# Ledger of designs, part 10: VHH binders against Transcription termination factor MTEF1, chloroplastic (MTERF1)

Target 1, 262 residues: Transcription termination factor MTEF1, chloroplastic (MTERF1), of Arabidopsis thaliana (Mouse-ear cress) (q84x53)
Amino acid sequence: AGETSDTGILFREKLIYLQDLNVDPHKALRVNPSLRSAPISSVVSVETLLSSTGLSRPAVGRILDMFPDLLTSDPESEILPVLRFLSNEISISEQDIPKSISRCPRLLISSVDYQLRPALTFLKTLGFVGRDTITSRNTVLLVSNVERTLIPKIEYLEEGLGFTREEVAKMVVRSPALLTYSVDNNLVPKVEFFIEEMRGDVKELKRFPQYFSFSLERKIKPRHRLLKEHGILMPLSEMLKVSDGQFNHWLLELRLRSAERR
Key: E = the ipSAE of ESMFold2; O = the ipSAE of OpenDDE; V2 = 0.75 times the mean of E and O plus 0.25 times the DockQ between their complexes.

## First folded at step 4 (VHH)

Design d3b (from d3 with Y52S F99W; framework vhh_8dlx_2; at its last look DockQ between E and O 0.35; V2 from the best seeds 0.00; counts 0 for: sugar tag NIS H50, pae E 10.9 > 2)
Fold by ESMFold2, look of step 4:
Structure d3b (fold): chain B 262 residues (1-262), chain A 121 residues (1-121)
Amino acid sequence: as target 1 above (262 residues)
Amino acid sequence: EVQLVESGGGVVQPGRSLRLSCAASGFTFDDYAMHWVRQAPGKGLEWIGNISYSGSTFYNPSLKSLVTISRDDSTNTLYLQMNSLRAEDTAIYYCARDWEGYSDYEWMDVWGKGTLVTVSS
């Protein structure tokens, strides 16, 4: 250990504790140097709070390994407010809280006042209310900055594609993933391919916003190329929502029927 | 109910190969990118790689020559082929569903319980 047996023993105990949690202690110390001086009781209190939500110990370990700054967080002032926000303001059920955290651990390092609540307020203006409220499945939207991330995406759909705010709101409520993709690197190229190569009508994108969730290079382009080669016209939902196995089966059946007719 | 179930783990000798499977149920499997992640005893998570919903693969550069990820959408099954196994490859291996697109760990929304692989003489 270090120069003293007490200091070295306490540090070693902390490393062993982290290893038992499956947290890489060297990574954790590099990311969060304050961990070196933190008492082990402080680290244990973070695990205790997270476990009390119903998270398994392996899930807690994964979260702490992803965000080692949590290891030195004050549970009462830094973590519990997030849990209260999810329970009281999002109204996520007790049984769904651990699912939400496991799916989006970044929630735990986000300010309620400066990030989560402003995002929730903005999302409510789009229609994430009532039956369409934020659930444990889409709490990732709450970690997105309103001005730097959410608004630019909304503005692209309004101004770049000619949709009204009401239409955009319906689209994002139907397909929340739209708010997770880059305008420049994802949405724009997919719209350009749809209009220019697939010769599609932008109004179809409004009715099938899931189009934007599919890979342009790995699903949209290859399937479009195959349909074009065989002269097949297919709605976007039929083209994209089926498995590769089902898609290939339908192509084979259509090709066989075409050959028989000749 | 959305579930991922890994299988194929066990004890193998160093230098051997092993194929892990992940059976998916309760969702349209080929709409999602899928990931493999491992965790050695007492260590943190290590991302192995993913496979897109159209079949393209991306790997952790340190593991690229040792692993191959594939998927069979007709059986809703994800695979991890591991070759030339070493003691350092001893870990719990998890499959995980990406929320949508190409995401970091924090957006993997469904995880399996894992399958243990032990590489030992």
Scores: ipSAE 0.000, ipTM 0.293, lowest interface PAE 10.9, mean pLDDT 83
Fold by OpenDDE, look of step 4:
Structure d3b (fold): chain B 262 residues (1-262), chain A 121 residues (1-121)
Amino acid sequence: as target 1 above (262 residues)
Amino acid sequence: EVQLVESGGGVVQPGRSLRLSCAASGFTFDDYAMHWVRQAPGKGLEWIGNISYSGSTFYNPSLKSLVTISRDDSTNTLYLQMNSLRAEDTAIYYCARDWEGYSDYEWMDVWGKGTLVTVSS
């Protein structure tokens, strides 16, 4: 009778602790059944490790609620390897580690051997080495499936644009965000518009890969239409890197110059 | 740098409305679905809703009547309008990017730091 009462009390304490950490205990127990028998010390140890990185308690709670399996993970064998990978293989600074984790919590539940390192290896083949290595800003690429997500994008850039592997590598290193864009929803429509409507030279895309970072509907199309209506040709970089005000000003200036020549 | 920054949080009285903003940078905002998620004290994460790249919105049924999500692609900003706020709406509110452009709450790859909303009399 005493042991059962003690177990019940300890279990309740664990639930209270989870609630205090802003972890839904019901969800946690449902998703991670092992949590029921796990001592509170297991949870505390995980929190302690995550907090030691500089994460705020709310951030820790968010992460643990998102991934309840972490609550019973072994900090040394399951979490620490990810942190070490970020530090040692990606060379993320201690200050940037908590930022990286907070930004992309999935890093903590990703296998170093089966996900993060293979992704890094692939990215290195694209030129993400040395000064161009993956940083805390681009760690999201490490949680991307190489075969299903990254390779198709590379293939499209090669086949769709007719660029060499070397050219594509230069583009993605210069603009890592390219690897986060949807082929179907971003790259294809923008390329089609550029070639068909703008009658652009694909080589310009190679020189200005940032083209793909701009909104097709809200920026590229409207500005092109305005330029076309006035018979004005403008390089993509000049067309897109300027504010709306600057663009309008430039348009006016160009129009005035054209009128003076006439 | 890909980042999301929430703003607009603070202390508000019950029954009042509040509009949160999420400023996106470092990526093509209008190509991605965006989510709002909150975490109340002592509770887990609660999905509020999302908006697709095309502007379609989906909401948590429990919150649908109280919230409206919108986006301004010209300013790369996501919004959460909350009406008739209650004490139970006290939480840290997060915006998040959907990695796949649009998915069912599965692939939030970039998160903001969150903004605290406190509803108190």
Scores: ipSAE 0.287, ipTM 0.690, lowest interface PAE 1.9, mean pLDDT 90
ESMFold2 (binder alone), look of step 4: mean pLDDT 84; pTM 0.845

Design d3c (from d3 with T28E Y52S F99Y; framework vhh_8dlx_2; at its last look DockQ between E and O 0.15; V2 from the best seeds 0.00; counts 0 for: sugar tag NIS H50, pae E 13.1 > 2, placed apart)
Fold by OpenDDE, look of step 4:
Structure d3c (fold): chain B 262 residues (1-262), chain A 121 residues (1-121)
Amino acid sequence: as target 1 above (262 residues)
Amino acid sequence: EVQLVESGGGVVQPGRSLRLSCAASGFEFDDYAMHWVRQAPGKGLEWIGNISYSGSTFYNPSLKSLVTISRDDSTNTLYLQMNSLRAEDTAIYYCARDYEGYSDYEWMDVWGKGTLVTVSS
């Protein structure tokens, strides 16, 4: 009778602790059944390790709520290897580790051997080496499926745009965000517009891969329409890298110059 | 710098409506799907819904009748309209950017700091 009462008390204490971390105990127990029998010390050890990286308690709570399996993970064998991978193989600074984790918590539940390292290896083949290595801003690429997510994007750039592997590598290194864009919802529409409406040369996309980072509906289309209406040709970089005010100013200047020639 | 900033939170009485805003900066807002997520005191994260780059919305079935997500791409702002608020809706509300630019509920790579909504009589 005493052991059962003690177990109940300890379990309740664990639930209270989870609540204090802003982790939904019900969800946690549902997603991670092992949590029911795990001692509170297991949870505390995980929190301690994550907090030691510089993560705020609320951030830790969010992460643990997102991935309840972490609550019963072994900090030394399951979490620490990821942190070491980020530090040693990606060369992310200690200051940037918590930022990386906060931005992409899935890193913590990803296998170094089966996901992170293979992804890194693939990214290295694209030129993400040395000064162009993966940074805290792009760690999400490490949790991307190489075959299902990254390769199709590369293939589209190669086959869809007719670029060589080398050219594509240069493009993605210059603009890593390319690998975060949906092919169907982002890249394809922008390419179609560029080719069909703008009658652009695909080579310009190679030179200015940042084209894909700009809004099609809010920037690219409206600005192109304005330029077209006035019979003005402008390089993509000049067209898109400027503020709306600067663009309008340029447009006015170009119009004035055209009028003076006439 | 890519950032999201939530606003519009505060104390509101039950039965009232509230509109939250999320201001996006540092990226092309209209190319991305955006999510709303909340975290109640002592509870985990709850996905509210998202809106695609094209304006299509997806909602948590449990909250669908109470919330409306919209966006203004001209001002880089995401909105969450909440109606008939209850005490259980007390939470920190977060907006987040979808990693792939469009998904039901997959990857969120940028989060705001959140805004607190307290529903109290």
Scores: ipSAE 0.012, ipTM 0.276, lowest interface PAE 9.0, mean pLDDT 88
Fold by ESMFold2, look of step 4:
Structure d3c (fold): chain B 262 residues (1-262), chain A 121 residues (1-121)
Amino acid sequence: as target 1 above (262 residues)
Amino acid sequence: EVQLVESGGGVVQPGRSLRLSCAASGFEFDDYAMHWVRQAPGKGLEWIGNISYSGSTFYNPSLKSLVTISRDDSTNTLYLQMNSLRAEDTAIYYCARDYEGYSDYEWMDVWGKGTLVTVSS
């Protein structure tokens, strides 16, 4: 009776602890059944390690809720190696570590030996070295599989658009977000619209790869439609870099000038 | 802030249907591909399928005949329709945002809390 009640009390304390962190205990137990038998001290040790990096308590809660398997991870053997990798091999500053983790929590569940370091090694062959090295803002590239994800994107830029490997490497180093875009869902549809509807030259995409960061439906298509309706030709950078308010104000000014000349 | 919230889970009898919803906020929903992923008790993540920002859908072949993914960009809502539910469909169901579109779940940068579906007599 005392033994059963003590176990139940400890289990309930663990559930209350999770709720205090905004971690859904029901989901956590379903995703990570080992959590039922884990002592609360081991769960607290995971929060302690994550907090020691400078992560806010809401950020720690979000991470643990997203990846409940972390709740039963050994901080020293399973989490700390990732933190050491970010600090020592990527050389991310102490104040930037929590920003990198908050931006890409998946880093914490990624194998250093089988995922993060192979990705870093591949990225270095493209030119992510020296002043162009991986930073806290693009560590998301490290959670990408080299063969399944990174190489196909490089190959699309080489073969699909006719760029040399040297040109692609330079583009990607200047604009690392290119390696985060889906070939089928982002690159292809935007290239098709650019070539077929906008009648653009692919060399402009090499010069302005930020084209791929803009919404096709919310920005590219509507602005192209407006420019086409008014018979205006405009470089991609002029068309896309300004806010909707500034773009519409510029169009109104052109229409007023046309009316004044008439 | 960026959020995804699933709803519509619950207890359902085998052979019945359920529709799950995922409400998105804090980002331009119609610019992103979206995924559904599930995790049965004690098992790993299983990708269900995705829908591109243009509306094209792709499914896990083992689930293709049983599920339909759709999106309503006017309400920022992603849907999963599941038919002919079986006990093995008991799982937590998550929606996730994919900046890359049809990438695997390793790139899903924003996840919901999940909604539990239990299929039992």
Scores: ipSAE 0.000, ipTM 0.216, lowest interface PAE 13.1, mean pLDDT 83
ESMFold2 (binder alone), look of step 4: mean pLDDT 83; pTM 0.836

Design d3e (framework vhh_8dlx_2; at its last look DockQ between E and O 0.09; V2 from the best seeds 0.00; counts 0 for: sugar tag NIS H50, pae E 15.4 > 2, grease 24.9 > 24.2, placed apart)
Fold by OpenDDE, look of step 4:
Structure d3e (fold): chain B 262 residues (1-262), chain A 120 residues (1-120)
Amino acid sequence: as target 1 above (262 residues)
Amino acid sequence: EVQLVESGGGVVQPGRSLRLSCAASGFTFDDYAMHWVRQAPGKGLEWIGNISYSGSTFYNPSLKSLVTISRDDSTNTLYLQMNSLRAEDTAIYYCARDFEGYDYEWMDYWGKGTLVTVSS
């Protein structure tokens, strides 16, 4: 009778602890059934490790709520390897590790051997080495499936745009965000517009891969339309790098000059 | 650098409406789906809904009648309109950028959140 009472009390304490971390106990138990029999010390150990990286408690709670399996993970064998990978193989600074984790919590539940390292290896082949290595800003690429996510984008750039592997490598290193863009929803529409409406040379995209970082609807289309109306040809970089105010001012000046010549 | 900044939170009385904003910067906003998520005190994260790059919206069925998500791509702003607020809606509200999914696992950037307190 005493042991059952003690077990119940301990279980309740665990639930209270989870709630205090802003982890939904019901969800956690549903997603991670092993949590029911796990001692509270397991949860505390995970929290302690994550907090030691510089993560705030709310951030830790958020992460644990997202991935309840972490609550019963072994910090030394399951979490620490990821942290070490980020530090030693990616060379992310201690200060940037919590930022990386906060931005991409999936890192913590990713296999170093089967996901992170293979992704890194692939990215290295694209030129993400040395000064161009993966940073805390683009660690999401490490959790991307190489075959399903990254390669198709590369293939589109190669086959769709006719660029060589070397050219594509240069492009993605200069603009890593390219590897996060949807082919169908971002790259294709922008390329089609560039080729069909702007009648641009695809080589310009190679030179200015940042083209894909600008809004098609808010910037590219409107500015092109204005330029077209005035019969003005402008390089993509000049067209897109300036602020809206600067662009409008420039356009106005051009119009005034044209009027004076008439 | 990708940044998401929520605003519009505060203390509001039950039955009132509130509109939250999320200012996005550092990426092509109109190319991404965006999510709203909230976390009540002592509870886990709750997905509220999302809006696709095309403007299509998806909502948590439990919250569908109470919330409307919209976006203004010209200002890189995501909105969450909440109506008929209740005490249970007290939470920190987060906006997040979609990476390639509708689950928490595929949200790659989060704001710092804005606190909404519904109290009489």
Scores: ipSAE 0.072, ipTM 0.601, lowest interface PAE 2.4, mean pLDDT 89
Fold by ESMFold2, look of step 4:
Parts: sequence; structure tokens; C-alpha cells
Structure d3e (fold): chain B 262 residues (1-262), chain A 120 residues (1-120)
Amino acid sequence: as target 1 above (262 residues)
Amino acid sequence: EVQLVESGGGVVQPGRSLRLSCAASGFTFDDYAMHWVRQAPGKGLEWIGNISYSGSTFYNPSLKSLVTISRDDSTNTLYLQMNSLRAEDTAIYYCARDFEGYDYEWMDYWGKGTLVTVSS
């Protein structure tokens, strides 16, 4: 009906629309107060753009629930440029764009000009070019600030491991996840544990940088402790690459063999 | 397919205890470490702690002795016990699954959160 009688109905329809997407309306309104005055058509236009990439409706809902500010974004000026950057400048295929967004939804709230492109430019100076260029699997590096995040991590890898800049560049190109780890909460304690408790040679970390991808508290320490208690020597890759289920199954077999001796 | 659903939030008076639950589905729960994270109004995310597949717990040092994390693998449920609640504990509480191959900083699936409000 009329304009004044429809404002309450239209607001209720907006809340029902959000609920159908599994977006918590109370959380969304608290995080993004502008949503209260936004027309439902603008909210629908955001969902429509995201769905057009091939994202499922549940995935779109999860992204909008995670980042409610997107609900009032202008699709053409704030979201579409990110999608065009991924397709044109990163050259991610149409089928891989939704995978990249699902793995790193923060891309959608990142400025192309002030965040994504500067990060890409910096990563190219390290060697992320040609065969080693950024792909849909490592676009998370593009949401990392160059000066506050990427550069300090590279500098720690040089100083903390004693490697040259060229060696670190090759390591991060081969194992890009190295640039995602916290220096203070990941790299430092893992290097210290490796040297002091595991008595490892730091040069082994150049061969197996994936060591840093494993949780110190949840995988490295518990598995090292169990292997040490049973007198087992195992290469780092075998110790850490197996699932928790496979590792525990193997230890159960060892415990059963020990029980047979008693 | 992966789903994490928090429950147990609401308005509670200071000094009371509260237990939050997180029901997990769509993955093999007992193969994963699980986390609790909270966000107070107007503040950033604060990691509360985690629990390994084997039941070992690790906590944010600033929250030591205030919280307890547990899991029940037979019901695919993660729990957060909070004692002696204070106004500072008002926040949205999230459960999250540990991303395989990454440190706890990169949790791959999050619940939508449950609001806990501590007020008289």
C-alpha cells in the first residue's frame, strides 16, 4: 500500500530476507546501523552480484553474516572492482573465483587501489610471477598489508633463520603460507621449540618450511612428546603431514605392541 | 556443509556462571581442534582458547582460571564454561574450527555467534 504504511512492512520484509539467508538480523543491524534505512532492493542487489559469481546462497549468506557492512555496499563501486581485479589482473578463471572468495571473504571488503594491487605489486618483486604467480589458492596474501605485515615477516625470516633475502624470497614463493604466520605467536616460538627442545638444525627448516604451518600447541609439541616418550625417530615431514587420526592410530599400534611385552 | 551453531547466550546477572554450546556437523568432529573467540562491543576479536582433538586445552593467559573449554566427541559438541561473569564479559561468542595446516590465527569455519550480556 501507501508510502507511510509500507515502511514498517518493508523493514520487516528486509529482516525476513536476512533470516532466509541465515544472516542474523540483530547482529547485522548492530554492526551496520545504516542497514536500518537501506532499501531491501539495495540489499538484494548485493546478494545478486555475489550469487552471479557462482557462490551458493548459503555461502553468500555466510559472507554477509561475517561482513554485514557489505549489505549496504554499492555493488558497482565497492564489490565489482574486486571481482574484476581477480579475473583481469590475477587472471583467476570464472570457476575459481567463487573458491577464492569462499577461502578469503576479506577480499570483498578490501580496496583494490589501496590494498590488493599494492600487495600484488610487492609480491611480484619477491618472485610471484609467471609460473609462480598468485592463484586462487593464495589470494589471502593480497589482504595482508605490505608495510605492517608482509615486510616484517620477510625480515624475521632473514634475521631469525639467518638466510639471505634471495633465499627467503625463494622459500616464500615455494611456500606462500609462510607470509601468513604471526612472527611473535607462530614463527618465533616454533623456531625456539625446534632448536631448544627438538634439537633441530635450522637449515632443515629451509627444506621443510611447512613446519610453520602446523600448530605448535596442538600438533608439534604433543607429537614430539609422544615420539620422544616411545623413543621414535621420524622425519619432520612424516611426523607432521599425517592427520591426527592417522598419527593416533599409529601410536595405538605402538602401544598395543608395548602391552604385548608386559 | 560444515555447520557450527552456538547456543546458550542471553542476559545474565554479574557473578553467575554460564555454559555455551557449539553443535558441529558436516565434518569429522573428533579429527579437529576447536576454538572459542569473543568480540566485545566496539572492540576487536579476542581469542579465548582452544581444545585439541585429544582434549588438551590452551587458553589466552589473560582469561586463565575464568573459563574452561571441553568437548564431547560422541555428540559433536564443543562447550565453553564461564564462571563469575563480569560486565567486561559482555560480547558475542563464536566457536571456530581450526584450519588444517594453519596456526590458530586462520580458523576456516566460524559459527554465527551467540550474544552474552552481563547486566544487573
Scores: ipSAE 0.000, ipTM 0.150, lowest interface PAE 15.4, mean pLDDT 82
ESMFold2 (binder alone), look of step 4: mean pLDDT 84; pTM 0.855

Design g4e1 (from g4 with W53Y S56D F99W D106S E109S; framework vhh_gefurulimab; at its last look DockQ between E and O 0.05; V2 from the best seeds 0.00; counts 0 for: pae E 14.2 > 2, placed apart)
Fold by OpenDDE, look of step 4:
Structure g4e1 (fold): chain B 262 residues (1-262), chain A 123 residues (1-123)
Amino acid sequence: as target 1 above (262 residues)
Amino acid sequence: EVQLVESGGGLVKPGGSLRLSCAASGFTFSDYAAAWFRQAPGKEREFVSAISYSGDTTYADSVKGRFTISRDNAKNSLYLQMNSLRAEDTAVYYCAADWTEWGSYSEASYDYWGQGTLVTVSS
């Protein structure tokens, strides 16, 4: 009778602890059934390691809530190898480790040997070396599947846009986010719009790969329509990198210039 | 035509529950990360929750433990179950889609947006 009561009390304490970390206990138990029998010390050990990287407690809570399996992970054998990979093989500074993890928590649940290192190897072939190495800003690329995600994007840039491997490498190094965009839902529609509606030169996309980071529906199309209505041509970089206010101002200036030429 | 249409908004009492829906059309929703944002009167739009194409979820601290985001790819739909609603949850809620494989906290990262649905929490 005493042991059962003690088990119940300990379980409740664990739940309270999770709540204090802002981890949904119900979700955690559903996603990670082993959590039910795991001692609270397991959770504390994971929190301690993550906190030791410089992560705030709220950040730790977010991560653990997102990936409840981490709550019963072995810090030494499952989490620490990832941290060491980031520091030793990616050369991310201690200061940037927590930033990397916060930006891409999936790193913590990824295999170094089967995911992170192979991805890094592939990315190096694209030119992510030296000054262009992977940073805390683009670690998401390390958790991307090489064959299913990264290669198809490279192939599209080569075949779809007609760029060389070298050109594509330069593009992705300059704009790593390219490798995070859907081919069918982002790259293709934007290319089609650029070529067919904007009547643009594909070479401009090579020079301004950031084109693909802007919303087609909310920014590219509306601004193009306005320019077209006024018979104004504008480089992509000028068209897209400015605020709405700046864009409107530029539009007005261009209109005035056009009127002066007539 | 690409569309996101929110529904399920309404008036609820504090402590009540509401389920929002977002129906996507005109694009392959399953390939997108999706998110809910909200904008209260006189305030800036803020992040509420996101779900990746693989089903990974994230929440703003203010809604953690109370809100649940989910998706049905077969129905091209996004949902937000809101429990234990508070007066401060009063806002227009927007559905958004992000072509990146991982959802973002920044509204600037999202390509498609709905028109929003109003949620009012009042006694």
Scores: ipSAE 0.008, ipTM 0.265, lowest interface PAE 9.7, mean pLDDT 90
Fold by ESMFold2, look of step 4:
Structure g4e1 (fold): chain B 262 residues (1-262), chain A 123 residues (1-123)
Amino acid sequence: as target 1 above (262 residues)
Amino acid sequence: EVQLVESGGGLVKPGGSLRLSCAASGFTFSDYAAAWFRQAPGKEREFVSAISYSGDTTYADSVKGRFTISRDNAKNSLYLQMNSLRAEDTAVYYCAADWTEWGSYSEASYDYWGQGTLVTVSS
């Protein structure tokens, strides 16, 4: 007639709740051991706050599975300050808050005082103000550490390419994705290929920073090889913004014209 | 110009299969999350499946095990293999992409959408 402990029954109910949210309960317990002793009401309160922003239940589950430490967070002291920062200091509308969170769930585990506000302050010095202010589309920039991530990228563009701080600021405001690219794995290889193989003028990179958004191996190198084989010089925007079909059609036409002149 | 163009829709019998394609242009598709949504007549648009920039996949419960999302970054293309089709899968299917890199279940989070392709499952 003896039963299993009450802890076992309550623990099983918590695991079922997590499974219903599509949160892996074993991963969650491994990452966040405090979850074992947390009452289910604490977990429900976190879900309730996130849902109240307009996030769908699958989105809430994905976020909690990605960051299980949230399951034991205090909504008032640890989550709500982030939401108020987005609403009041970034001025994101209520309808756009779930977009911002869905785009960058890491916002929810970031310190307002030590991460988000310092990043915002730094981004403002670059010109992310007025019509160019941070929006729900680019809040991912706010989770980047200023000293370890943002400054090294700015310094590479200044010192590595010989641009002034003002020129770099205009580049990144015009093309914010530039601040999401790795110096070593993206910027450097693409600059080296542009200068050494394409023999390009670095000032064109200032005018067309979208160059860094294109695959070096799958688009930049193949298109450059074809243009070089035919002795064609094109601005980067014309070389890279056209579809593969349009690029290949145009090259075939030029190759046929070249063959006819023999 | 950012463009998403779906293809591969059509009429199919229950239990049949169909493969949808979405061709992306005007942005670096490999850096984006991509998703399929669908809208049946008279119903709200609903999430079907998403794939992150790194290839992590997510599925709505109603399609899990029957549908497979995939991407080919070299071709800037997104695919949806739909197997074991049912009458309730009849809908216009939309391709969507978003800068979040992770994918979202919420349609409100996607800024880039295709025109849609009709899938009809009927005897």
Scores: ipSAE 0.000, ipTM 0.157, lowest interface PAE 14.2, mean pLDDT 84
ESMFold2 (binder alone), look of step 4: mean pLDDT 83; pTM 0.843

